VH-VL binders against p27061. Designs and how they scored, part 2

Target 1, 240 residues: p27061
Amino acid sequence: TENLNSHVFPRPLIIEYPEKQLRDELKCTTWRFVVETNNLSPWKTIPEECADYVKEYMVGPGYKMEIDRVSDEAGEYAKSVDLGDDGRDVWIFDVDETLLSNLPYYSDHRYGLEVFDDVEFDKWVENGTAPALGSSLKLYQEVLKLGFKVFLLTGRSERHRSVTVENLMNAGFHDWHKLILRGSDDHGKTATTYKSERRNAMVEEGFRIVGNSGDQWSDLLGSSMSYRSFKLPNPMYYIL

## First folded at step 1 (VH-VL)

Design o8 (framework fv_cosibelimab)
Fold by ESMFold2-Fast, scan of step 1:
Structure o8 (fold): chain C 240 residues (1-240), chain A 124 residues (1-124), chain B 112 residues (1-112)
Amino acid sequence: as target 1 above (240 residues)
Amino acid sequence: EVQLVQSGAEVKKPGSSVKVSCKASGGTFSSYAISWVRQAPGQGLEWMGGIIPIFGTANYAQKFQGRVTITADESTSTAYMELSSLRSEDTAVYYCARDLWFGELLSYYGMDVWGQGTLVTVSS
Amino acid sequence: NFMLTQPHSVSESPGKTVTISCTRSSGSIASNYVQWYQQRPGSAPTTVIYEDNQRPSGVPDRFSGSIDSSSNSASLTISGLKTEDEADYYCQSYDSSNHGVVFGGGTKLTVL
């Protein structure tokens, strides 16, 4: 209600919501949504108040249901695509938190609450025992059966090539066209820049990037993007 | 070195249930699956089921489906196996074992650390 | 469910070589890794071979594992037999279709 004699200027139209104290779970659900929609600034650790939320999500049905859904939708898209007769249609997979799960490592490191320790993570990688994400393995097998060439594009260093191949094969992944890791020339590049450059090279070679699966926006964004991108959830860490 | 320490021997009546615990010490609990294997006197090894704590998923052998429940509490690094509707043929040593898994989320491929065993006797 | 079939018992003299077979009843033996466990009376099992042919630290190279797709079987071979090798041996694999671990029936090795 306005007072006609007290104000000559129009008031802005603003939707007003009652103020309410939010529960920590609502705050953490909102934080995860903002993370997964690429609306958060770069970050190093999960919020402390969300530690229990992230753990429950990662080890509970929430994570499994969401990766199953993303992989199922990717599979339906893959089946809908009319592949060319030249064998140049490509599906790109990220490795960490896309094909292989590092949850055993992160369970000992508080599911994202600890600052990333590259020395300790490298020791875990060298064990070569990361388990497959079952829904991604099914998608992987389906796109191969449909006639896609599979490229594996990982931020892992070339020094880890042998153990990464061993781990992937023991986890059930076979018959990829190329496994691309960071070389010396890629040192210091963001994941977005590095992966964009590798996708640019694929396109220059005449490949069509039809699908791309990854858990980070840096796996999916940049130049030479796939026709469709599929993002698996990952609230435990952020890669620029 | 990881050790798996199991709860003590139990004597149970037919028709009751038993819950055996398996506590991991000296290493990570969450990086591995935990399997439960039993051995009746003079018999071979028989897999009952297993759990992957980080995924919250449990698998059961068909023979024990509906009678066995396997759970894990990561905060205490303890896995549990509960067997209901006990019969005399359930008299056995029950082992927990740490196993590595690969492939699908519910796949197990080998045991490397074994608990000491828990004797469960079902008698009147 | 597939079954893994082992001979109930085998025997051999000290210094000789013995081979224990483990035959898969359906599906390929090569589809899933095979492990071998040694169990002495009154003790929990211990692993002597994992992932078809790998030896854990501390297991002597006299122990070896192999896969034969032609006979659909895995084999544990123990050379230079010693009296302390006398034990029950179990093979084990995984059934992907039923999401379950499968053990062989066990083989009693006697060394005279």
Scores: ipSAE 0.000, ipTM 0.408, lowest interface PAE 16.1, mean pLDDT 85

## First folded at step 4 (VH-VL; framework fv_lerdelimumab)

Design e40
Fold by ESMFold2-Fast, scan of step 4:
Structure e40 (fold): chain C 240 residues (1-240), chain A 125 residues (1-125), chain B 109 residues (1-109)
Amino acid sequence: as target 1 above (240 residues)
Amino acid sequence: EVQLVESGGGVVQPGRSLRLSCAASGFTFSSYGMHWVRQAPGKGLEWVAVISYDGSKKYYADSVKGRFTISRDNSKNTLYLQMDSLRAEDTAVYYCAKDTYYYGSGRYGYYFDYWGQGTLVTVSS
Amino acid sequence: SSELTQDPAVSVALGQTVRITCQGDSLRDYYASWYQQKPGQAPVLVIYGKNNRPSGIPDRFSGSSSGNTASLTITGAQAEDEADYYCNSRDSSGNHLVVFGGGTKLTVL
């Protein structure tokens, strides 16, 4: 027996959209949406046609408004949590593009259009002059005042520990419980695997990971996830 | 379509100079580091030099350091290799190559996605 | 200084599988890329990253990486696969220096 709908509806029933071509601005807004939702993974550099879009987003009000919103929502969540009396409620922060901005470096390297240069980036890191993201500094101070223990979990190498500590303190961050960097055994691992293993260790020690802030999905996904995750935008690069 | 076209090769006497050019098209030249790679007759590939996207950083193989100078003109989408004090062992086909990377599983992979056809440099008396 | 080691020659029968290996300390930090070169021609990228193929490269080419070793595998080798194969990687110091393996001459019997 033939399907009667084939005779009544000769084409698939789908949502149809206006036929006019979309401008490049909308294409780049769409690209940023798909990378921020982890629908495009992995990727190496931003699309060339979106170079101006990404630059304007990063140096303009768009980026600032979105990191302010993420921090505000995280702060409201933090205030809503009833902390245990055991001091074992933890908030995890990633460092790069979460607490410290590498925007001065990326402004000299085309905001993600340029192939990543590990030698030049390491030189920038060793300067120890990355500025704080103001909205994240505010959140950081709020969770400390609320009684959370703060763990800093970064993909930076242990060889950068001293300069990272100096940079964080000069940027206004103090009183973290632990700063965790990649050891020699971690350098071959994805950020997702590495950060999952470190969170597993925290849970095994009896900590409750109540919140986790990061700019990459690899900061947030995997095993031993936080009760709530807060993702800051970052259209300039992707870390697996 | 990406294309790299080398020119400037030829026969030259030891101690003399030669300048190679590589004309790039089909990509945003100013966004990528560029390399020179050479291959002596019947031998393997040997990396020669790299220049950063903006020309501020240059690195050379020890065999050519102090004799060769890599440069670029981003307004003309052209890469150059100035070869001074040429030696018989510099005889090779010289390729320009576009650099790019892949990041996955916690590790970078750098690779040359496009190569020119090569230009032959013969240093002999 | 980093060095990449390849066997100088390998043979495979038509339709059979062959594996070409590349070994060096830089491969602990960076993936190898693989290039095919036929006589009188420029090298052609066949594998990059862990196991990625550029457009136009047949699916019989695959890559793998573990520790300080990378491998290029050709499953069901064809006559046109006869060529020299080179691996390359970065210097472990991370200073943009490039190292190539010595090349492997593949003969298809």
Scores: ipSAE 0.000, ipTM 0.415, lowest interface PAE 18.9, mean pLDDT 86

